# Designs tried in a protein design chat: VH-VL binders against q9vne2r244to415. Part 6

Target 1, 172 residues: q9vne2r244to415
Amino acid sequence: KLHKAQASQEAKRELQQALIDDINDEKPYNEITSDIKDFSQRTNIPDHEIIVIIWSTIMSLGEWNKKEELVTDQAVRHLKNYCPLLQAFASTDRSELALILKVQEFCYENMNFMKAFQKIILLFYKTEVLSEEIILRWYKEGHSNKGKMHFLEQMRKFVEWLQSAEEESESE

## First folded at step 4 (VH-VL)

Design t21 (framework fv_socazolimab)
Fold by ESMFold2-Fast, scan of step 4:
Structure t21 (fold): chain C 172 residues (1-172), chain A 121 residues (1-121), chain B 109 residues (1-109)
Amino acid sequence: as target 1 above (172 residues)
Amino acid sequence: EVQLVESGAEVKKPGSSVKVSCKASGGTFSSYAISWVRQAPGQGLEWMGGIIPIFGTANYAQKFQGRVTITADESTSTAYMELSSLRSEDTAVYYCARVGEYWDSYGMDVWGQGTTVTVSS
Amino acid sequence: QSALTQPASVSGSLGQSVTISCTGSSSDVGGYNYVSWYQQHPGKAPNLMIYDVSKRSGVSNRFSGSKSGNTASLTISGLQAEDEADYYCSSYAGSNTYVFGGGTKLTVL
């Protein structure tokens, strides 16, 4: 019921604060990962919700440039520091899809990030946070309605590259 | 406002190599693609290759495959194009260009001033 | 070696319109909606005029672009003396590669 939903929401806020504390304490990634996994087990929060909380927390730590031309490079450099942490919770198709959908919604709701979506997804692909399969699935059927046409057009070049690599593999 | 500044003119002998630099200032460098485009005297524009600096991925036109190398140094916001086994036909102005402001649209919106490379005996 | 075919030259009278064609194949112009047009004055670097077939890069609305099948077109209306230049089309060709047309010299009479 409502009681269970409220407890879940409180647990998510507790996780976000614990993650902020761990980062401020400069804990190594394996210890942060262990802390989050322990929290997940105690609260029954699934990985596809955990990864969204990690994303939101990481983005909340950034002091973002208001100029669209500068924020993209700033965001990618900031996020590089946390890719091992995101990867630890990107173990299921559902977690990966939840992440790409939240990145899309964040970029849509923060207008200075409208052109950053493509580069953030490229970073996550290169660092093995997001798989080719899930990016292609998002492109074809899993995307949010928020800024849908804009972000699909933004990703067209990358999707063509992914499909080119797949066709090359099939040619063997 | 992004500016691309290329290295100075070069005179090279046939069979040698040339390395041209392209330094970005005034905006985002690492996450945008940088293309290299040349133009021989009295001729048209010819795409040679490009790189996305943050990912280190370079792609080359078939004609230049095997003798062009495109690299980037993010710490100095500089892209490089090295062309080996130079021939007189490689005499051209070499441009770097950003697929930048219109990155999601494939337009080359910011261009360097061009570097003249002359290949002569 | 031009991958895309453009007329070598076109001419138009001051105040009139001119159209420059750019013909490729299904592997570039026909396969993608990523055609760009560049203006180049003698001794200068190219300047982006049109991208994504029809989008203006902040240039006058006298410049417009279109595409049908394997052929893209740049139309310049209300011709002015400053429009006299070389015009190049370019297309995305897949896998982060690009091709250029041979260029068209525009003379404003």
Scores: ipSAE 0.007, ipTM 0.500, lowest interface PAE 10.5, mean pLDDT 85

Design t22 (framework fv_socazolimab)
Fold by ESMFold2-Fast, scan of step 4:
Structure t22 (fold): chain C 172 residues (1-172), chain A 120 residues (1-120), chain B 109 residues (1-109)
Amino acid sequence: as target 1 above (172 residues)
Amino acid sequence: EVQLVESGAEVKKPGSSVKVSCKASGGTFSSYAISWVRQAPGQGLEWMGGIIPIFGTANYAQKFQGRVTITADESTSTAYMELSSLRSEDTAVYYCARDLEYWFGEMDVWGQGTTVTVSS
Amino acid sequence: QSALTQPASVSGSLGQSVTISCTGSSSDVGGYNYVSWYQQHPGKAPNLMIYDVSKRSGVSNRFSGSKSGNTASLTISGLQAEDEADYYCSSYAGSNTYVFGGGTKLTVL
């Protein structure tokens, strides 16, 4: 049991390193995606764990500005280039929810990212990494305990807009 | 695909205010940043401020703080720029522009411009 | 008085290259990688040419952007008559604000 847990942890570290190597080698995203899917099949790591490893790896590659307003711009620009990779592993509601919770946790644990959450979620919504359904589920039920009230307030207007858009599409 | 249509030319008296509208058609409005940029006759471009409609909070250039108000009405896909305490130096063409995404600085779609003349 | 300094005018001959500079400070051009370039023909709204220092907005590959320290540059190669226009740089300036350069009139000889 311990051996299985250690093997799983080592597999996750191997995936992170392989992803870093592929990115540094400037491999096209379809090749990176293929490499990760092959790895997932060999190790039986599910997509909802893969996507958070991809997120953590991408964020580890940035040299982040210490100023709150500057880092938000930097993070959105950096992440935009990796949205096709994240999309490839956002295949289930569980994967999407795992991603939004990890983004929340990251922003909470890195104080200069505290105001970055709403813009990162908007980016992921626009690039179809996160669906309206899962953002609304997170807002109502799926929130992390970390910075809960802060991030719910950041997202209030965005969530109201999502709900308003649905009502408009269904109205006569 | 997205087009921005601005309101018509205005002639205003010194000390009054002007409110220019910018209506978006074709494509998404609410999640894209809308900036306001002016250009006095024979002069350069000057950024005044902008808004991302879904967040409802505008950002302003320091020069215009206290005189400019930028708002958006998502139900009509229209952004507004109101400039108060008008002086002759405010005579300019006023443009609205939409960013390539929801971010400021990549203004890829521009309105036709609204001429505002401040004269006695 | 613009926040970013550009030469008032530059000129080049058909088929040649021209470079337009845009100089700011560490609080704008030098501090960020969010520089855009706009082309404006007389009587028309500006057109986005370059964003994020060097990314083309669907324009000809004759247009390229770069940055070194506090100075961004727009280079136009293979000059054509239709390139004759005013060119403006813009940069992020912190606190969710943007600034423009004074503009450069390009004359194609």
Scores: ipSAE 0.036, ipTM 0.634, lowest interface PAE 5.7, mean pLDDT 87

Design t23 (framework fv_socazolimab)
Fold by ESMFold2-Fast, scan of step 4:
Structure t23 (fold): chain C 172 residues (1-172), chain A 121 residues (1-121), chain B 109 residues (1-109)
Amino acid sequence: as target 1 above (172 residues)
Amino acid sequence: EVQLVESGAEVKKPGSSVKVSCKASGGTFSSYAISWVRQAPGQGLEWMGGIIPIFGTANYAQKFQGRVTITADESTSTAYMELSSLRSEDTAVYYCARGYEDWYGSYMDVWGQGTTVTVSS
Amino acid sequence: QSALTQPASVSGSLGQSVTISCTGSSSDVGGYNYVSWYQQHPGKAPNLMIYDVSKRSGVSNRFSGSKSGNTASLTISGLQAEDEADYYCSSYAGSNTYVFGGGTKLTVL
């Protein structure tokens, strides 16, 4: 329904603005997390929608370099500061998948980010925002058609490494 | 284009430690792998370990586990390799190299000039 | 001893082809598609020639790479005098570690 969609969209814009204000006020991430959780409870916006809003807000705060190699480094450095916040809302498989799909969409829609996808996903894996399980699921079945062949090829070596790392970790 | 410049030659006594630096200029440092590879006189290449500076965690070849420490300082775009409990067989040229395409450190497109470390008494 | 086995030396005549082998096991060359080849001239740092088994790093199309089972190969066609050098293979070996071959000295006759 359009009216329900509009009310939800207004709530999401309110959350985005509140998040921008909290970041500008230099609030600690545990306080920002608490504010967002209170908002989620009041508005019934689920974690898989919240994590996408957090991602979009964080990316809107950056002034991005136009060179592919330089923007990748810039983006990873910028995002590293917000991983604890993203992790707080990566509580379900659905939230993790929503995030990886939104990262894929962002990198596809912003040409200078086309080669940044793998390193952003690697950052989220290293900081426990994304699990091996969901990255492997995305690779094999749960991916957007936006830049599909490009991003799958970009992730090929990382996925092969993930599979070997899991086997080695479990092996006696 | 990125260039790697290593610190100067060292002469060390057995049992001491050596710390070699590798300064990057002209390109991306933090999100690409930096590997350390050594070559003893007249011998082949030997991978010691690598780091992706932005993550801060290093991986080491089993042979060097416990004796080698690889670190990076993103503010100065400099990677370091420290090798402790030096033995005469550690005499070698030590290279740093940047990963070509990805973070695995298996493809090294840009190499430092090498640092000669001599262990003798 | 190196983890990957290469012949100590190979030779070929100007204009001919030569192939250098790199043999490992299922835990490195046979298990992964992460084989790279490096050329080293005396007194110089190594130079990347081939990565991902068969991808050229901007070098001449006379250089090609391949893999069958546990053995990777570097083939140099139309041998030139400047091809005379030491050649090293490298492979991913699991657990975020990498290994080199012992190196092969190529002599151009």
Scores: ipSAE 0.037, ipTM 0.622, lowest interface PAE 6.0, mean pLDDT 86

Design t24 (framework fv_socazolimab)
Fold by ESMFold2-Fast, scan of step 4:
Structure t24 (fold): chain C 172 residues (1-172), chain A 120 residues (1-120), chain B 109 residues (1-109)
Amino acid sequence: as target 1 above (172 residues)
Amino acid sequence: EVQLVESGAEVKKPGSSVKVSCKASGGTFSSYAISWVRQAPGQGLEWMGGIIPIFGTANYAQKFQGRVTITADESTSTAYMELSSLRSEDTAVYYCARDREGWFGYMDVWGQGTTVTVSS
Amino acid sequence: QSALTQPASVSGSLGQSVTISCTGSSSDVGGYNYVSWYQQHPGKAPNLMIYDVSKRSGVSNRFSGSKSGNTASLTISGLQAEDEADYYCSSYAGSNTYVFGGGTKLTVL
């Protein structure tokens, strides 16, 4: 069982390296997606683990500004180019939830990203990487204690807007 | 540090349209929302609408639906408010303002105001 | 007119306290926790004082905000001459829209 976990971890490292190679080779998004899907099928790594690897790989490619105000805009511009790739693996509620939890963890562990969380989630919402349903579920259930009070407060206004839109959608 | 600079005063005839600009400097333009608020002489503040540039989405107060269009040009860090079918009652100072969190809620930085006079 | 009701004027003596009310309905003030307060001096743009009902925007702790039901309140303690201005409340009103109160002229005696 431990050996299976270690083999899976090695496969994930191989996927990350293959993704870096594809990006460096400037492969079009559709070819990158196909390469990852082939890898997933061969190794039995599910989409909710693939999307986390894609996120981590994309973020590892950035040279991040140390100032909160500058890094937020830098991150949004960088991530816009990879939203179609992330969306291709946001196929289940589990995948979307895994992504939002990893974004939360990343922003918590990198102090200069503490204020970037809201904007990254808004970007993913707009590009249909994250659904309203999963954002609301994350907010209600918490799912992680890493920076919990900070990120819940940061997202409060957006969540109240989502709930307001739902209420108005029912009346319309 | 963010500053909003609005275009100059306008004098327009009834039935025409006016387009006011709001140029942002300091900070990153796409990282916040821009609202438009007007104030007729001796009257109170009235919210007209706002835009979130990173989403390209604009929302308008019911009173102005069909008459107001709010747009943003990220390449020039400029937001615009165009009001059509002008009436004398549209004579007012027009302000642009930034939502601090990049979402519609409150306005922490305001432009200097643009006076629009509608007269024959 | 304005969707939120404020008294047209209030007065207070130097060093004392005043409270300005802002009354709406369950579709704005009563339904959400997004009430902000703005101070406007003659000929100038508004300045944010309070947001999200009770949070200060870097202003003196003499300014405080609260809400009960459909009514939000701005309280200014230790009144100073420079507090003399017009005060406006604003609230989220659903569908990404906002409404302002009619404004209150504060006179410091």
Scores: ipSAE 0.008, ipTM 0.488, lowest interface PAE 9.5, mean pLDDT 84

Design t25 (framework fv_socazolimab)
Fold by ESMFold2-Fast, scan of step 4:
Structure t25 (fold): chain C 172 residues (1-172), chain A 120 residues (1-120), chain B 109 residues (1-109)
Amino acid sequence: as target 1 above (172 residues)
Amino acid sequence: EVQLVESGAEVKKPGSSVKVSCKASGGTFSTYAISWVRQAPGQGLEWMGGIIPIFGTANYAQKFQGRVTITADESTSTAYMELSSLRSEDTAVYYCARDYEGWFGEMDVWGQGTTVTVSS
Amino acid sequence: QSALTQPASVSGSLGQSVTISCTGSSSDVGGYNYVSWYQQHPGKAPNLMIYDVSKRSGVSNRFSGSKSGNTASLTISGLQAEDEADYYCSSYAGSNTYVFGGGTKLTVL
């Protein structure tokens, strides 16, 4: 169904542009969130697609350093500013999983970000954008084949740390 | 190549406070944990606490809870450790140290140490 | 008192091997895989030797780490004069906190 596919694609582009405009207008995140939720209701775009559009838009606003060691810090600092917005649409397991898979794909497709994945996921964990449960599910199931072994190895230490935090939470 | 440079030696009276600084240069500051570790003369290493600068939240060893405050200023790439209600037992060398791979307590890069002497 | 128990001293002959133990509980060494080993020469800051129980931080392959239950071990093979130093273990202890062992003085005979 070409007409439905075209309408959906146009709506997503409209959302991305509206988000860019809201950010450039320096709207508070509560207002940006409200604008996006209104848009979602009008267009019937679900949260697991909204969060991917938000991620892609935020990343499109950055001018990225070509050196792996510098781009990781740059990306984490940039993303920290938008964690409240991402959190507002990380409402379901599906939305969280969609986000982690898109972060994985982005880091794989942009080679200077190959070492950034763990720190981005750690940022999202610390800011409650991603839950321990979904990060562990991603790790066990792997889902995306884009750099799978590389990102699983990169996340091994973080996953072990999460498991230690889980034991800590049980004792607390 | 990251280096940590600590502030100079301090001599303090009992009951006062001391604030030691740790300035990072040559590398990433905000996304690596910085720990504070002390060592009394002829004694072992003692972890006091740490901070991840980008989050601004510090964690403290139970022994130092209520007396230690660890902060970070990302704009100057500087971490601070303030210890209050000083006692003679606080006489020690105070080190700052940066984590090897982020936030997991493997302290790879160390400052030169700041000697704090608490005397009457 | 230290949170983790190390022998106060160990000694070994040039060219031989020595092992330093670090004993905790299920709430630190036994509960997590975040054990580090530090070497400290007199008047100097500590140097990270081993992390994550067994990984070397760019140091000689003469240094190795292991763990069994609540006890972690640092083994130094082919002892050299420059290995004479104090050695400290450290472990994650939950709640984003870390603890050190009391330290072991290694004497190379």
Scores: ipSAE 0.074, ipTM 0.664, lowest interface PAE 5.1, mean pLDDT 87

Design t26 (framework fv_socazolimab)
Fold by ESMFold2-Fast, scan of step 4:
Structure t26 (fold): chain C 172 residues (1-172), chain A 120 residues (1-120), chain B 109 residues (1-109)
Amino acid sequence: as target 1 above (172 residues)
Amino acid sequence: EVQLVESGAEVKKPGSSVKVSCKASGGTFSNYAISWVRQAPGQGLEWMGGIIPIFGTANYAQKFQGRVTITADESTSTAYMELSSLRSEDTAVYYCARDYEGWFGEMDVWGQGTTVTVSS
Amino acid sequence: QSALTQPASVSGSLGQSVTISCTGSSSDVGGYNYVSWYQQHPGKAPNLMIYDVSKRSGVSNRFSGSKSGNTASLTISGLQAEDEADYYCSSYAGSNTYVFGGGTKLTVL
């Protein structure tokens, strides 16, 4: 068990470094995606763990502004460049949920990002990284306890809008 | 700082159509909604509709459904409001307004207004 | 008619307080917490004063908003001459639509 755990952790570090190297080499999105998929097949690391590593690596590459207002715009601009990459590994409900929970954790642990959560989730919704279904599921059932009330309140308007659009679509 | 600049005054005949433009500068155009609000001479404000570029949707007040079309061109950061089958009672000042960070009623930046006069 | 009911006019003395009401129904003011208040001086575009029922849009702390049931209220304390204007409420009305009140002319005596 120890040997397998060590091998798995080593593989995750290798993925992080390979992703950093690909980004520094300015590889096209499709080549980066191919490299990660090859890695996933060799190591048997599932998509819901891969997507978390991709998120964490992308965020580690930013030099973040300390002002709440400025960091939100900076983060959205930075993340727009990687939405196709994240989408490639948002293949299951479990992967989507893993991503939204990790974004929540990141924003909670980095206080200057506390107000950035909603805008990041809206970006992922618009770019089809996150589905309406998983956002509603997170809101009602799957959210972590880290900053729970703050992030639920931040998402309230978006969820109310989403539900009103859904009702119109379902009208008879 | 975000500014909204509307197109110039129009004089139109009954039965024609008018298309008013609203060009945004500053900020990310797709990150806020644009609402259209009119005001007839000596009358109150009336919400006509709006567009949410980030969600790709336009919505209209029931009174104007079928006669108003609101569109946005993200490449030029410009929103448009087209009103067809014009009547004399459509004579008004037409405002565009930004609904900051979405569409939640926080219309914090307004255009200067476009006067549309419908006369024969 | 306007969807939301406001008094046509209100008046108050310099230095005093005045309250403007905005009454709707459960499908707008009563059903949601997205009420905004706008100030309009003659010949100018509206200026956002209050949003989300009670949040100030960079304006003086003399302006405050509240809501009870189907009625929202704008209160202006310490009335000044420059407060003379038309005031409009607006509310979310569901399905990504909004409605305005008929407007209230404030006269500062």
Scores: ipSAE 0.008, ipTM 0.506, lowest interface PAE 10.8, mean pLDDT 84

Design t27 (framework fv_socazolimab)
Fold by ESMFold2-Fast, scan of step 4:
Structure t27 (fold): chain C 172 residues (1-172), chain A 120 residues (1-120), chain B 109 residues (1-109)
Amino acid sequence: as target 1 above (172 residues)
Amino acid sequence: EVQLVESGAEVKKPGSSVKVSCKASGGTFSSYTISWVRQAPGQGLEWMGGIIPIFGTANYAQKFQGRVTITADESTSTAYMELSSLRSEDTAVYYCARDYEGWFGEMDVWGQGTTVTVSS
Amino acid sequence: QSALTQPASVSGSLGQSVTISCTGSSSDVGGYNYVSWYQQHPGKAPNLMIYDVSKRSGVSNRFSGSKSGNTASLTISGLQAEDEADYYCSSYAGSNTYVFGGGTKLTVL
């Protein structure tokens, strides 16, 4: 229904603004995480929607370099600071998949980020925001049509590396 | 496009240590593996180890484990390779190199090389 | 001795073709698709020519790479004087480590 949709949109805008304010006030991530979890419980907004709002908010705070190579390094450095916050809401396969799909969409819609996708996913893998399982599922199923072949090709080496590491461990 | 600039030539005594620097300019540093590769006079290339600066964790070839330490300083976009307990066999040109797509060992950007001579 | 075996030297005439082999084991060349080839001119740093076994790094289409079992190959067609250099193969060797071949000196006659 329209009323319910409007209430949900208002709650999401409230969360985004509160997150912006908390980050600008330099609040500890544990406090921010606690506040967001309380907000989620009160508003019934699930983790897979919250993680998308956190991602979008974090990216909205950056002043991005126009040069493709420079923006990749800038983005990875910026995002590293927020990985504990993202991890707190990457609690389900659905949340992890929602995050990968939103990163893909963002990189597709912002041309200077077209080559940044692999490095961002790799950061999230190394910081345990994203699991090997969900990255492989995304790769095999290719859910989003936005730049699908481009991002699958970009991830090919990383996926092969993940699979090679697993086979080595099993063969030991 | 990134360039890697290495520190100047060194002459060292056996048993000492050497620390070579590799400064990235004009592009990406933190999210790409910086590898160290050496080449003794008239000999082939030898991979020593690498680091992904943003994670701060280094991996080393078994031959150098315990003698080599690779570090990175993100604030200055500089990687370092320190080799201890130097022997005459460590006389070589030491290169830093950036991996093509992160950390798959395929190095597309190379420093100019630092000559280290170990002699009495 | 190097981890990967290459012939010490190879020679070819202008305009002809030459192939350089790189032989390892199932724990490196045979087990992974991360074989790269480097060209090194005297006094210079190496230059990446081929990566992912067969992909060119912006170099002439005269250079091609392939792999069969534990052996990777670099083929240079239409040999030119500037191709005279040392060529090294490299492969992922597991556990986040990498190995090089011993290198091959190409002489263009």
Scores: ipSAE 0.015, ipTM 0.600, lowest interface PAE 6.4, mean pLDDT 86

Design t28 (framework fv_socazolimab)
Fold by ESMFold2-Fast, scan of step 4:
Parts: structure tokens; sequence; C-alpha cells
Structure t28 (fold): chain C 172 residues (1-172), chain A 120 residues (1-120), chain B 109 residues (1-109)
């Protein structure tokens, strides 16, 4: 059992390094996506773990501004470049939820990102990385206690807008 | 303390185009909704359209669709509004404004306004 | 046309309360909680007073916002001379579009 756990952790580290190498080599995103999907199939790492590795890797490549108000723009601009890659692994509700929870955790653990959460989620919604359904489910169920009240208040307005837009679509 | 600085006054002939710029300094720009709002002399505020610079896709009021183009250059923190096929009724002060919390059209920071006069 | 309806003018005495209405439809004011209010003094850009129907943007507690059905309201209590200005409502109108009311001139008597 220990050997299987060690092999899985080694595979995840291998994926992270391969992703860094592919980005540094400036590979096209469709090729990077294919490489990761092949890796996932060979190692049996599920999409909800892959997407978290992709997020963590992308954020590790950024050299972040210390000022809260400036880091938000920097992060959104940086992440926009990788949205097609994230979208390719946001194929299930579980993967989307894993991503939003990891973004919440990251923003909570890095104080200069405390106000960046809403903008990052907006980016992921706009680029079809995160669905309306999973954002609403995250909001209602509040799965993480890390900064819960702060991030729920930050998202309240966006959630109300989503609910209003959904009602309009149903009326059509 | 973000500030929005707009380009100078313009006098244009009917049928021409005008392009107004709005440069942000001192704060967050790329992830905020930037609106363009005009006000004809003695008249009310009229929303023309807006853009979130990081997405690059603009939204327009129906009245201005096909005649207005809103763009943004993230590298210079500058938004632009170009209005074509100018008419005398386009004579107005044109404002750019940044959203308070990001992208719901609740405009907290305003430019000083650019006067555009359309005359023969 | 689809613009929000405001009274053209409203008057109140110093220390009195005044209410400005903003009437739309179920596709804007009635359908969303994204009503904002702006104050504009002559020759100046507008200032955000109220957002999200009832939240103050750092302005005095004398300013409050509310909504019932298709009508939003701005109430100014304890009127001061400096409150004399034009007031505009704005609402989200769906499909990433926004609409303004026609504006109300407040005269403080």
Amino acid sequence: as target 1 above (172 residues)
Amino acid sequence: EVQLVESGAEVKKPGSSVKVSCKASGGTFSSYYISWVRQAPGQGLEWMGGIIPIFGTANYAQKFQGRVTITADESTSTAYMELSSLRSEDTAVYYCARDYEGWFGEMDVWGQGTTVTVSS
Amino acid sequence: QSALTQPASVSGSLGQSVTISCTGSSSDVGGYNYVSWYQQHPGKAPNLMIYDVSKRSGVSNRFSGSKSGNTASLTISGLQAEDEADYYCSSYAGSNTYVFGGGTKLTVL
C-alpha cells in the first residue's frame, strides 16, 4: 500500500516537472494537453488531481507583486494564458470543485491574494473553466473553512448575477 | 488611488469618426470593467458600452451597436472608445469609468470627461 | 427606449427627507439586485453614492437605497445645501448591458 502511495506521489511530481519543461519549451497548448492526458491514462491519476497540479504549477511560475491591489491584475493576466489547459481537465463537477477549493486555499494562504479570489473565479467562468452550476454549489455548500466568510461575501454579488441570468435563460 | 485620465477635446465634422482614450494610473486596471458613458449638453447620462481589459471582449448598448468600438491595451493601461458616422446629436461629454468591485457597472472612479463637438 | 423613469425634479427643505424613485421593468430593476445611484454637481463627473441597491460607497448615513418590485428609491434624510445636485439611477439590464435613468434635479429650499 505504501509502495502504491509512493509511486502515485512520484508520478505527480513527474507530471509537474514535465509540465514546467513543456511550458519552458514553448510547446503548443494542444500538444501539452495531449501529453498530460496520455500521462493521466498511463498513471491513473484522475482529472480532479491533474487540474490541481496544473493550477499549482502555473502559480509557481509567477513572481508575485507584494501589493494586494496590483497582484490581482498580475494573476488574472498570467492565468488567462493557461485557461485552455485548465479547461481540458475541468471535465467533471469534481474537477471543477477541486479547482475552486484550491484557488480559495491559495488566496487564503497568500495574504496579498485575499482580494483576488472573485477575479480569478470570474476569469475561469468567462473562459469556461468553471461552470455556473459548480460555482453556485460551492457558494451554497461552503466546502472549505479557510477564509469562508470573506470569500463568500466577495462572491455574493457574482452569485446573485448568475442566478438572475439563469432565470432569464429559462424564460426564453 | 487609481485615476483615469482622458484625451483632450475634439471638434469633428458629421460623418467622421472620433477616438477617445482613457489611461489608468496608480491602481488596478486589467481585471476591472471599464464603461463608456456620455452626456449631451443639459441631458442625462447614457451608457454606451464597456470592456474588461483582460478579456478583450466589449459589450455595447443596442443604440450604439455597429457604430461604437471599445478596445483596451493592457500594456499601456489604456481603454479606447471609437465612435463612427458622427451626427450632431453625438455632441456630448464622453466619460470613461471604472467599476467599484470589478465588473457590474457600478462606476466608482471616473475620468474628467472628453468634450466632443460635431459641427459642419 | 428602455430607459429607467425618474421624476425630472424634486424639492425639499433643509433638514427634511426626500425620496427619488427609479422605475423600470422585470428585465432590469425588477429582475436584478444591481441598482446604483450617482450624484452629479454642475460641471463635474458623477460620484457613486449607492450600489447593490442599498450599499453606501463611503457616503453619509443620510443616504439610503431600497427596492420594491420594479421601483428603486434613493432617500436622503437631513437635507443639507450641498445635497443639491442631479441624481441618476442605473441598473443592470441583462446580457452585460446597463441602463441609466433620466436623472432627477434635487433643489434644496
Scores: ipSAE 0.048, ipTM 0.641, lowest interface PAE 5.3, mean pLDDT 86

